VHH binders against q86b00r158to499. Designs and how they scored, part 26

Target 1, 342 residues: q86b00r158to499
Amino acid sequence: PRNSLQRAIDRLKNKFGISLKGSFEEEFYLIKKGDNNNSSVASLLNSIEKLDHGTFANYHSLDCYGDILEKITNALEEQGLPIEQLLSESGSGQFEITIDYTDIMEACDRHIIVRQTINSIASYNGYIATFIPKPFDGLVGSGCHAHLSLWDTNDSNLTPDANGECGLSLVNQFFIGGLLKHSKSLTALFNTTPNSYKRLKPFYWSGCNVSWGLDNKESFIRIPSSPFSATDGCSNFEIKTIDHTSNPYLAMAGIIHAGFDGIENSIAPPPPTSLFDQSVLNNQLIPSNFEDAIQSLKENHYLCENIGNDISNAFIHVKLAENKILKELSDDDQILKLLELF
Short names: E, the ipSAE of ESMFold2; O, the ipSAE of OpenDDE; V2, 0.75 times the mean of E and O plus 0.25 times the DockQ between their complexes.

## First folded at step 11 (VHH; framework vhh_rezetamig_d1)

Design r06 (at its last look DockQ between E and O 0.01; V2 from the best seeds 0.00; counts 0 for: pae E 18.8 > 2, placed apart)
Fold by ESMFold2, look of step 11:
Structure r06 (fold): chain B 342 residues (1-342), chain A 126 residues (1-126)
Amino acid sequence: as target 1 above (342 residues)
Amino acid sequence: QLQLQESGPGLVKPSETLSLTCTVSGGSISSSRYYWGWIRQPPGKGLEWIGHIYHSGNTYYNPSLENRVTISVDTSKNQFSLKLSSVTAADTAVYYCARPRTYGYDSSGYTGFDYRGQGTLVTVSS
């Protein structure tokens, strides 16, 4: 899968002189291991959901987590992974860590190290870190949003153009056109478990609409604005649907090949949409379950061939088998299994 | 701290327009981070999403109601409003103004909201 990404990187570079840079926004929950006699992580997760609806819980939770968060951030910095941002999401024990962007292969390697570091530090300090897309019914899910940009061989950012639609260069618009064309197939690479699709719903700001736009959190492709966007253009774009069940190397290989198709064939994206635009209610959605997503991938001979037919066939076979097993488990047992896998 | 409060008549005659206002306190409706919406609960039924608005004026409506619904915003008063035209007895419900949840999903399939008003009963009858 790392080799599949390297071939995608080389393909984009050799044909167009373009490289991809990016970073991941790592969302996760920290769960304090209790001093009670329940040893079930799933039971603990359910108990936290019931208790965390209190009005004061968010403030006390942040105070309780300060020490563990400092240990996590120090460990990441000492490994050469400078933290761009650490945020508390929804005040329910969910946090977000963002690392500085870099070349996409290194960004994927960093993604793995971030998850490993968070898990290790949490475990040594009496916590469980979970990256499960939807671990708690009724609470916000966890994704790993990708921020991406295109660069030339002189290390100049090709993404911005102040005169372009949504502040983007034409080449980046074609890249996005390719991403939208392949979005249903890419979902199979991004969201690989039944649990993933508990997070991916309209009005969840997860990016379920097959669309793009400035600051549009319901779109598959979000274009972040900044104070400089009016004069300098927008420096990157965001894919919000990706979660931690994805293999980051396969996900990014798929992204590159989809974007390559867009550039090579000059595929214009549809007109952009705004957040909560009426068109968002009427837009196509990404698949609502893994079976439909994987079927779209199976039928997408372009992506499968370019990723590698043997790799794609193995991925499809393994993930369908894993999904069947997961769907046969109780909700609690599924969560426990997901903690073992992810 | 954030509070949403519905106001408007509790009785509306058939064929007239139901009109409600939501006053937001303890927060700014002009925030780029949030959308503002209306939901309702008919007697004995579940919650039904009516629509949302962004402070810029962009609206999103439930397709089943869109021909009769207008949601508007007045940022100077920190308020947003609902008008539902040509009402019938089927529009009798408790109406809530709300701030939709930006993250998460509940087991019922509804996106939910971070904050909701106390609700106001609107009865459509002669």
Scores: ipSAE 0.000, ipTM 0.128, lowest interface PAE 18.8, mean pLDDT 80
Fold by OpenDDE, look of step 11:
Structure r06 (fold): chain B 342 residues (1-342), chain A 126 residues (1-126)
Amino acid sequence: as target 1 above (342 residues)
Amino acid sequence: QLQLQESGPGLVKPSETLSLTCTVSGGSISSSRYYWGWIRQPPGKGLEWIGHIYHSGNTYYNPSLENRVTISVDTSKNQFSLKLSSVTAADTAVYYCARPRTYGYDSSGYTGFDYRGQGTLVTVSS
């Protein structure tokens, strides 16, 4: 998978002189282990609800988890990972950590290290960290939103253009056009479990609409407006649908090849849809289940060939088999199984 | 400040090739951020996107003109050019070179440009 991403990186660089940089927003839950060894999903949920009644960016949540969060932060910094932010998110006991952006390969490496470190520190200190997309039906899901930008050989950010649509350069608009074109197939790379699609619901700011636009959390691609870059354009774009079940290397390889297609063929995205545009509600949606997503990928010869036919075929078969097993389990058993993995 | 200027003959005979050059000053066409294109406006009609070129040499042409249009770039001169073959009276228009900011959102194929030349009238006549 890592080699596939490298090939994608090289392809983009060699053809257009463009490189991709990025970072992941890592959303996760922390659960304090209770005295009862019986780890049922219900018991875990109860533990969260008793400890934290917080909402989005709630300071109370940060206070309750201050010690463990500090240990996590210290551990990451000791490993040389520059933390951009650590925030309390919407769910009780839910947090988000972001490492500064870097070259896309390194960003993927960091993504893995961050998750491993958080899991390790949590476990050592009597907590469970989980990166499951939708661990509890009544609580907000967790993703790993990818913030991406295009760069030239002179280490200049190509993404922003103050005079461009949504503050983006035309080359980045074409890149996005490619992403939207391949959005259904990319979903299979981004969301690889049945549980993933419990998170991916319309009107839950999960990015289910095949669209792009300024500050539109319902769009597959969100363009974050920044007061710091308002005069220069927007510095990055965000893919909202990615979760931690994805292989980051394959996900990014897919993104690069899709974007490459956009640039190469000048694929214009549809008109942008911003936060206040209600027309987004009527847009085409990404696949609502893994079977549809993986079928889209299977039929996408362009992506499969460029990612690599062997690795693509292996991915498709393995994930289909895994999903079949997961679907045979009860909802609770699925969560318990996923807790072992994420 | 970036400036674009069209140059070429204002009169072309039917069946001949229309040839225009855009000279860019105040900036480099080798930027990876931008595309460089040609637009035209026939008398009494709307703007029509002809095509564009990227610094890598990658081109896009309007499907309606694809078989007749060639756009090229000369980075050493900071210029890009348009050739339109087999012209007819229908190709009479004001031609603009431009740096577009968006593409594909309207019937013309673009919604705007950052910079544009003043335009040059090309008349196809015997």
Scores: ipSAE 0.415, ipTM 0.786, lowest interface PAE 1.5, mean pLDDT 90
ESMFold2 (binder alone), look of step 11: mean pLDDT 81; pTM 0.833

## First folded at step 12 (VHH; framework vhh_rezetamig_d1)

Design s01 (at its last look DockQ between E and O 0.04; V2 from the best seeds 0.00; counts 0 for: pae E 16.4 > 2, placed apart)
Fold by OpenDDE, look of step 12:
Structure s01 (fold): chain B 342 residues (1-342), chain A 129 residues (1-129)
Amino acid sequence: as target 1 above (342 residues)
Amino acid sequence: QLQLQESGPGLVKPSETLSLTCTVSGGSISSSRYYWGWIRQPPGKGLEWIGHIYHSGNTYYNPSLENRVTISVDTSKNQFSLKLSSVTAADTAVYYCARPRIYGYDEKTGNYYLGFDYRGQGTLVTVSS
């Protein structure tokens, strides 16, 4: 998988002189292990402090988990991972850690290390860290949002253009055009379990709409507004649909090849949409289940070929098998199984 | 034609809970296309977004009111409701139910910038002892 991403990186650079940089927002839950060693989903849920789930970045949550979060932060920093931010998220016991953006390969490497570190520290300290997309039906899901930007050979950010649509350069718009074109197939790379699609719901700020737009959290591609957008443009775009079930290397390889297609063929995205644009809602959503997503990927010869036919076929085969098994499980058993994996 | 109509008491005592219902006609609130929300306009002030709900029950509230606001949906009645607890004189306003279009989001404040394709006529709710 890593080699596939390298090929994608090389392809983009060699053809266009463009490099991709990025970072992941790592969302996860911390659950304190109860005394009863009961591993039931209900037990886990009960272990989560009841907070207002509507509250974003709850200060109280940060306080309650201060010790464990400090240990996590220290561990990450000791490994040379520059933490950009640590936030509490909407869910009780849910947190987000963002590492500074870097070259996309390194960003993927960091993504893996961050997750491993968090899991390790949590476990050692009597907690369960879970990166499951939707670990609990009543709680907000967890993703790993990718913030991406295009750079030239002079290490200049190509993404922003104050005069461009949504503050983006034309080349980045074409890149986004490619992403939108391949959005259904990419979903299979981004979201590889049935549980993933419990998170991916319209109007849940999960990016289910095949669209792009400024501050549109419902769009497959969100363009974060910048305080300086009026003068400098927007520095990056965000993919919100990615969750931790993805192989980051394959996900990013897919993104790069999709974007490559956009640039190479000058695929303009449709007009940008505001959040909750009716025309977008009536138009197209990403797949609502893995079967549809993986079918789209299977049929996408462009992506499969560029990612690598062998690895693509293997991925498709393995994930189909895994999903079949997972779907045969009860909801609780599925979560328990996923807890072993993520 | 889609129509929204607010209903509820026009007078609420301080510390009590304001309760309003919006009845939607000419369209289904079960549609996956829309949010349904509440806004208010205090006397002499601009419109304030209270919150909105999706037919699934997913809610979003103004951070300034989040602790006091509950919005719910009843798809069987094609209605959605607002509860605002612990009201004070500051909560006196014309309340509107609406089908908002969200065209902006302030990440710093958590506020939404909303347009309103459809909204009710509004109902005055006065908080007074």
Scores: ipSAE 0.013, ipTM 0.273, lowest interface PAE 8.5, mean pLDDT 86
Fold by ESMFold2, look of step 12:
Structure s01 (fold): chain B 342 residues (1-342), chain A 129 residues (1-129)
Amino acid sequence: as target 1 above (342 residues)
Amino acid sequence: QLQLQESGPGLVKPSETLSLTCTVSGGSISSSRYYWGWIRQPPGKGLEWIGHIYHSGNTYYNPSLENRVTISVDTSKNQFSLKLSSVTAADTAVYYCARPRIYGYDEKTGNYYLGFDYRGQGTLVTVSS
């Protein structure tokens, strides 16, 4: 799959002189190991609730987790991984780490190292770090949001245009047009387990609507604004649906080929939407389960051929088999199984 | 250093508009580094984000409330305000103004990262007739 991404990168560069840069927002839970084995979902949730009890009425958990977060942060910095942000998503033991953006191949390589580092430091210090998309029904899910931008061969950002729709250049709008055309198929690459689809629900800020818009957290493609967007345009776009079950090389190869289709065929995206407008429309949604997503990918001969027919066929076969095994488990046993993987 | 103080009516009738003002002292709202926001805690429930504003006018609202919420800023008075229209009993809560915790503006991706700290004491607003 790394070679598939390199071919996608080369294809975009050779035809259009465009390179993709990006970064991932790594969302995860930290669960303290108890005196007994954390062998049930209930015991995992109780471990989170016990830690949060000592911070009653506070709005984030950084003081409760300060020691482990400092160790994680130090380990990442010692590896030369530039940390942009660390956030508590709530007082519930969930955190987000964002690494500085870079060329997309290196961003994918760094994503793997970040996950390995978080897992290793957590384990050495008596914690379980989990990247499961929806480990706890009553708590927010964990995504792996991608922030992406297009650059020319002179290392100039092609994404912004202050006079463009949503502050984006026309070439980036065509790229997005391609992403939206292929969004249902891309979902199979982004969200590869039954659990993934427990996170992907309307009104959860997961990005389930096949739409795009400025600061629209319900859209498949969100365009982040800044204080300078009115004068300088918007510097990047975000895909919120991606989670840690994805192979990042395969996900990014799919994104590049979809965006390439948009540019090559001048596919205009539909008019952008806002969160306010979505309440009055029946928006088209991404697939609500893996079976429908993978069927869309199977039928998408363009993506399968460009990613590589052997690679896409192997992906489809393996993920269908894995999903069958997972769906035979109870919800709780599925979570315990996924802890071995994520 | 910074101090935030909520003011406004403690009782609002159903279907009317809840209006609160936050006065900032010890610092200036006209700053490119800070957001100014509102959160609330309904009785027996957790904290709920309402929204916040950049001093330049960009607002972000909780989707569950956004059709009813307006946040505004008056830099000359060093104040920002919340209006929540069409209130019901479900809007009864302690309301806090707060300076959001920002780890930074990411000039490379254009993202703002959102968190809150509590700077006000909070004010109880009861929706009742």
Scores: ipSAE 0.000, ipTM 0.105, lowest interface PAE 16.4, mean pLDDT 80
ESMFold2 (binder alone), look of step 12: mean pLDDT 83; pTM 0.825

Design s02 (at its last look DockQ between E and O 0.78; V2 from the best seeds 0.00; counts 0 for: pae E 3.5 > 2)
Fold by OpenDDE, look of step 12:
Structure s02 (fold): chain B 342 residues (1-342), chain A 129 residues (1-129)
Amino acid sequence: as target 1 above (342 residues)
Amino acid sequence: QLQLQESGPGLVKPSETLSLTCTVSGGSISSSRYYWGWIRQPPGKGLEWIGHIYHSGNTYYNPSLENRVTISVDTSKNQFSLKLSSVTAADTAVYYCARPRHYGYDEKTGNYYLGFDYRGQGTLVTVSS
């Protein structure tokens, strides 16, 4: 998988002189282990500190988990991972860690290290860290949002343009056009379990709409507005649908090849949607289940070929088999199985 | 300051090939940020985007002209060129080279168009026997 990403990187650079940089927002839950050795889903849910779910970046949540979060932060920093931010999220016991953006290969490497580190520190300290997309019914899901930008060979950010739509350069708009064109296939790379699609729901700010727009959290591609530099354009775009069940290397390889197609063929995206639009939501959604997503990927010869036919076929085969097994399990057993994996 | 200048014959015979060159000054066409394109305006008609090229040589052509259009780039000369084959009287127009910066969407027609921040002064090409 890593080699596939490298080939994608090289392809983009060699053809267009463009490089991709990025970072992941790592969302996860921390659950304090109980003394009764009960590992049921209900038991785990009950172990979550009950906090106000209506507020972002709740300082109270940070206080309750202060000790474990400090240990996590220290462990990451000791490994040379520059933490950009640590925030409490909407869910009780839910947090988000973001590492500074870097070259896309390194960003993927960091993504893996961050998750492993958090899991290790949590386990050692009597907690369970879970990166499952939707671990509990009724609680907010967890993703790993990717913030991406295009750069030239002179290390200049190509993404921003004050005169471009949504503050983006034309080349980046074409890149996004490619992403939207391949959005259904990319979903299979981004979301690889049935549980993933419990998170991917309309009105949940999960990016289910095949659209792009300024500050539109329902769009597949969100363009974060810059309150401080509105005159200079926007420095990056965000993909919200990615969760931790994805292989980051294959996900990014898919993104690069899809974007490559956009640039190569000058694929303009549809008109942007800055605000929630019910009509758009109803008519242009990413796949609502893994079977539809993986079928889209299977039929996408362009992506499969460029990612690599062997690795694509292997991915499709393995994920189909895994999903079949997972779907045979009860809801609780599925969560327990996923806890072993993620 | 970026400047674009069209050059080429102003008269072409029917069935022949129209050839124009755009010389860019004040900036490099090898930038990964920009595309370089051709636009034309027939007498009494609106602007028509012909196509554009990236510094890598990658091209996009208007589907209405795709079979007759060739755009090329010469990075060593900081130039890009247009060839339009099998010309007819319908190809009589003022031709502009331009640097597109964004696309627009015309809600009335449902068509996309490219906007540009820089454009040449234009050159009239007349197709006549």
Scores: ipSAE 0.283, ipTM 0.723, lowest interface PAE 1.8, mean pLDDT 90
Fold by ESMFold2, look of step 12:
Structure s02 (fold): chain B 342 residues (1-342), chain A 129 residues (1-129)
Amino acid sequence: as target 1 above (342 residues)
Amino acid sequence: QLQLQESGPGLVKPSETLSLTCTVSGGSISSSRYYWGWIRQPPGKGLEWIGHIYHSGNTYYNPSLENRVTISVDTSKNQFSLKLSSVTAADTAVYYCARPRHYGYDEKTGNYYLGFDYRGQGTLVTVSS
């Protein structure tokens, strides 16, 4: 899969003089091991409630995680992985780590190291780190949001244009048009388990609408604004649906080939949408289950051929088999199995 | 400041090929940020999008014209060109070169239109015997 990504990178650069940079928002839960195994969903939820439920004010929740978070951040920095942001949801046991953006191949390599480091440090210190997309029905899911930008051969950011739609250059708009055209097929690469689709619901800010827009958390493509967006344009775009079940090299290869199609064929995206706009020109959703997503990918000969037919066929075969096994399990047993994998 | 200037013959005979060149000054046609396009306005009618090209040579054409249109780029001269074959009197129009910014969408008609930030002064091309 890493060679597939390299071919996609080379294809975009050779034809259009464009390179991709990006980073991932790594969302995960830390679950403290109790005297007994955390082997059921009820036991896992109880472990989080015990950590968050104190006799004193809620400010002690950050003290409970301070030591483990310091060890994680120190380990990442010692490996040369510059942390841009560390965020905790108060009292939930969920955290987000973002590493500085870089060339997309290195960003994918860093993603692997970040997950390995978090898992290792957590395990050594009596925690389970889980990247499962929806481990707890009553709590927010965990995504792996990708922030992306297009760059020219002079290392100039091509993404922003203050006078362009949503603060984006025309070439980036066409890249997004390609992403939206292929969004249903890309979902198979981004969200590869039945559990993934428990997170991907309308109004969950998961990005399941096949649309794009400025600060629209319900759109497949979100354009983040900043205080300077009206003057400087928007420097990047975000794909919100990606989760940690994806292979980052395959997911990103798919993204590049889809965006390539958009630029090559000048595919106009539909008009952008906002959370406040009740009139909708495009109200399509991404697939609601893996079987529909993978069927869309199977029928997408363009993506399969460019990623590599042997690689795509192997991916489809393996993931269908894995999904069949997972769907035979109870919800609790599925979570326990996913803990072994993610 | 970016400027676009059309040049070419103002009179073309029926069945011949209309040929126009756009010279770009104050900017680079080889920029990865922009596309370069052609639009026209027949007498008494609205603007009609013809097509556009990326600096790599890749093109996209109005489907109603695509069998007769060729757009090309010459990055060494900072120019791009239009050829429209087999012209008739219906091809009489003011032709503009332009730099598209985005496709606009007219919700009432359901039609896309070409949004642009720079346009040439235009050149009248008359198709007549």
Scores: ipSAE 0.424, ipTM 0.774, lowest interface PAE 3.5, mean pLDDT 85
ESMFold2 (binder alone), look of step 12: mean pLDDT 82; pTM 0.820

Design s03 (at its last look DockQ between E and O 0.65; V2 from the best seeds 0.00; counts 0 for: pae O 7.5 > 2, unsure alone 64.8 < 65)
Fold by ESMFold2, look of step 12:
Structure s03 (fold): chain B 342 residues (1-342), chain A 129 residues (1-129)
Amino acid sequence: as target 1 above (342 residues)
Amino acid sequence: QLQLQESGPGLVKPSETLSLTCTVSGGSISSSRYYWGWIRQPPGKGLEWIGHIWHSGNTYYNPSLENRVTISVDTSKNQFSLKLSSVTAADTAVYYCARPRTYGYDEKTGNYYLGFDYRGQGTLVTVSS
């Protein structure tokens, strides 16, 4: 998969002189290990509730976890991973760490290291870190939102254009057009377990709508604004749906080939949508389950061929088999099984 | 300030090839951020998009014209060109070169279109025996 991403990177650069930079917003829960080191869904939920109580839950959560979060950030910085942001996300014991953006291959490598570091530090300090997309029905899910931007060979950001739709240059709009064209197939690469689709619900800010828009948290592609967007344009775009079940190299290879298609064929995206108004032209949703997503990928000969037919076929067969096994388990047993994997 | 200037013959015989060149001054055609395009306005009609090109040579053409259109770029001369083959009297128009800046959605027609922030003064090309 890492070689597949390298080929995608080279293809985009060789044809168009464009490189991709990005970072991931790493969302995860910290769960204090149970009283008797027994684990269950009920025990996990009770542990989170003990730590998050009161009218200032998000503020209290950050203060209660200060020691473990300090150890995590110190370990990341000692490994040379420049932390851009650490936040308490909406939810009992949920946090987000974002590393500074960089070349996309390195960003994917860093994504793996960040997760490994968080898991290791948490375990040593009596916690379980979980990256499961929807570990608790009553709490918000965890994703790893990708923030991306297009750059030229002179290291100049090509993404912003203050006069462009949503503050984006025309070339970036075509890249997004390609992403939206392929969004259903890309979902198979982004969200690879039955649990993933418990997070991907309308109105959960997970990005289920096949649309794009300025500050639209319900769109597959969100364009973050800043105080300077009217003057300088918007510097990046965000893919909301990606979760930690994805292989980042394979997911990003798919993204690059989809965006390449958009640029090569000048595919205009549909009109942007706002958080408060639905798109008039594009009310489609991404697939609501893995089987439909993987079927879309199977039928997408363009993506499969460019990623590599052998790699794509292997991915499809392995993930269908894994999903069949997981679906035979109860919801609670799926969570416990996924804790072993993530 | 960015300037676009069309040049080429004002008279073309039927069945021949219409050739125009756009010279860009006050800016660089090599910028990865911009596309470069051709538009025409037939007598008594609205503007019709012909096609656009990116500095890499990648093109996209109006489907109604694409079998007859070639747009090319010469970054060393800071120019891009239009060739329209097999012309007829219906190809008589004022031809403009332009820089697409944005695209828009026309709620009345439901169509997407390219908006332009700079265009040339235009050159009349007449197709006549």
Scores: ipSAE 0.180, ipTM 0.646, lowest interface PAE 6.1, mean pLDDT 83
Fold by OpenDDE, look of step 12:
Parts: C-alpha cells; sequence; structure tokens
Structure s03 (fold): chain B 342 residues (1-342), chain A 129 residues (1-129)
C-alpha cells in the first residue's frame, strides 16, 4: 500500500510538478475500564463519563481526562509528532488530536503512529481508546478528517486564489472535480466496514453530499474559510468522510489519482454549495453502504489500474470477506470485533 | 499585473496553418497554479474555447477542433502558442489568449464551462485566398 501511494505521488509530481501535503484530525473515544472485567458494549457505554454531547471543546471534559490526555500528548511529542491541537469533541469522552500538516506520505505514517500511541497509552493506563466510526448508538461518530493542499516544486501552496471560486486556484478546483467524479469509489477506500456507514449519514456533518463548498460540513469536500486570510484565498480543503477503518496509503493514493484525473482532463466541479440544501442532499449522496461503494470501486478501472490492479483486487476481496463476516454478527458482537481490529 | 498579448499574421490562406503566439507578462507561465488557453469569436457568433495547456505540456483541446489544434508552451520566453491546421473561412475569427477559470454551470447543456481571469485584447485572423 505504501508503494502504491509513492507511485501516485511520483505520478502527480512528474506530470504536473505538484505535491500533496496534508494532516489528519484523529477523533476517538476514551473509556475507563471497569473493575468487573465486563467487556460488553453496554458495560463500555456505561463507563463513559456523561457530559454535554452538544458542546465542542468542553473544558470540563478535558479536565476529567487531564491525566490520560497529558500522557498521550507527552508520548506523541516524545516521538517528534508536532501536535497542532487537542480538543474535546461532541461526544462524552470523545477527543480530537491533530498533527501539523506535512508531505502526504509522512502524514500517513504519522496517522498510524498516532493511533498506535494513543491505543498503547490508553491500555497501559486502564483505558480503552476506540477509533471505531460509530462505536455506540446515540453517540457522535469518529472520523479522521483529511486536510489537504497542493504545492509546487518551489514549496509554494497552490491551493489559494483570492479570485478563484471558494478562494481556490483553478488547479485545485480541477483536483476537486476529480475527487467528486470518483467520490463513490473513493468511499470504498475511506469507509471499509458496515459500521462506517452508521456514521455516514445525511445531516450529521459527515460529508455525505457529493458537493464542495465553503464551510459546508455536509459536503464531501469542505473548504475551510479563513477569517484572517480572506483576501488571500483558502489554504486547504477537507475530506470529512474518511474514518480509521481506511488504509491511509490506499486512501491517499486514490485521492491523488482521482485528483490527477481532474487536473489532466480539466474536470470542473459543479457549482459550490456553501449552505445546507436539502434538495441537493437528496439527489447526490455517496454510497450508503459498503456493498454499493465497493461495487463502484470494482467498476472504476481508472482508479484500480492506477492504484495497482493486484493491490486493488486484493483490497476488494479482503474487504468483501471481512464485511461478510461482520454482517453476520450481532450489533454488539460487531462492535467487540471492531475493538479488536482497530 | 498579469498581461496577455496575442501576436501573429492576420491573414491566412485556405488549407494553410494558422499560427499565433501569446506573450505573458507580469507572471510566470511555469507556475502550476493555472492553465493557459486560446479562445476565438467568429463574426456574429459566440465565444468558442479552443483549448489550453499546462506548463508541463499537458493539453486539453475542444473536441470540435482536436484534430487540427496544437498548443505548445515556451517557458524560456514566457509564451504559449496556437497552431490550427487546414483552415477554412469558418476559422475566421478574433482570437484571444486567456488564463481560464471555472465559474459556471450551463443548466441547458448540463456542462460546466470555463471562463477566464485574464484575456488578451484579441487579434483578428482572416482566412482568405
Amino acid sequence: as target 1 above (342 residues)
Amino acid sequence: QLQLQESGPGLVKPSETLSLTCTVSGGSISSSRYYWGWIRQPPGKGLEWIGHIWHSGNTYYNPSLENRVTISVDTSKNQFSLKLSSVTAADTAVYYCARPRTYGYDEKTGNYYLGFDYRGQGTLVTVSS
């Protein structure tokens, strides 16, 4: 998978002189282990500190988990991972860690290390860290949002253009056009379990709509507006649908090849959607289940060929087999199985 | 400030090749930020996009002209060029070089269309014997 990403990176650079940089927002839950050694889903849910589920960046939540979060932060910093931000998220016991952006290969490497580190520190300290997309019914899901930008050979950010649509340069718009064109297939790379699609629902700010726009959390591609740099354009775009069940290397390889297609063929994106539009959401959604997503990928010869036919075929077959097994399990057993995997 | 200027012969004989050059000033065509394109407007007709080029040489051509059009770039001179072969009277038009942008969707045709941020003043090319 890593070699596939490298080939994608090289392809983009060699053809257009463009490099991709990025970072992941790592969302996860921390659950304190109970004394009864009961590992049921209900038991885990009951172990979560009940806080206000509607509040972002809750300082109370940070205080309650201060010790474990400090240990996590220290462990990451000791490994040379520059933490950009640590926030409490909407869910009780839910947090988000973001590492500074870097070259896309390194960003993927960091993504893996961050998750492993958090899991390790949590386990050692009597907690369970879970990166499952939708670990509990009724609680907010967890993703790993990717913030991406295009750069030239002089290490200049190509993404912003004050005169461009949504503050983006033409080349970045074409890149996004490619992403939207391949959005259904990319979903199979981004979301690889049935549980993933419990998180991916309209009206939940999960990016289910095949669209792009300024500060539109329902869009597949969100363009973060910058209050401080409005005159200079926007520095990056965000993909919200990615979760931790994805292989980051294959996900990014898919993104690069899709974007490459956009640039190469001058695929203009549709008009941007900055505000919630129910009519648009009803007609242009990413796949609502893994079967539809993986079918789209199977039929996408362009992505499979460029990612690599062997690795694409292997991915498709393995994930189909895994999903079959997972779907045969009860909801609780599925969560328990996912806790073992991620 | 970015400026584009067309240059080339204003008269071409039928079956010959139309050749134009666009000189860019106030910015480098070597940037990976933008494409560089050609547009034309025949007398009494609307604007037609001919094609565009990336600094690396990657090109897009209008399918209606694809077999006759060649666009090239010269980064050393900060120029890009248009060649249109086998011209006829139908190729008589004002030709513009431009830096394109995406800004619209045509609901009637179902197609997205490119505009331009910058455009030259245009040069009339007449095809006549």
Scores: ipSAE 0.018, ipTM 0.335, lowest interface PAE 7.5, mean pLDDT 86
ESMFold2 (binder alone), look of step 12: mean pLDDT 78; pTM 0.783

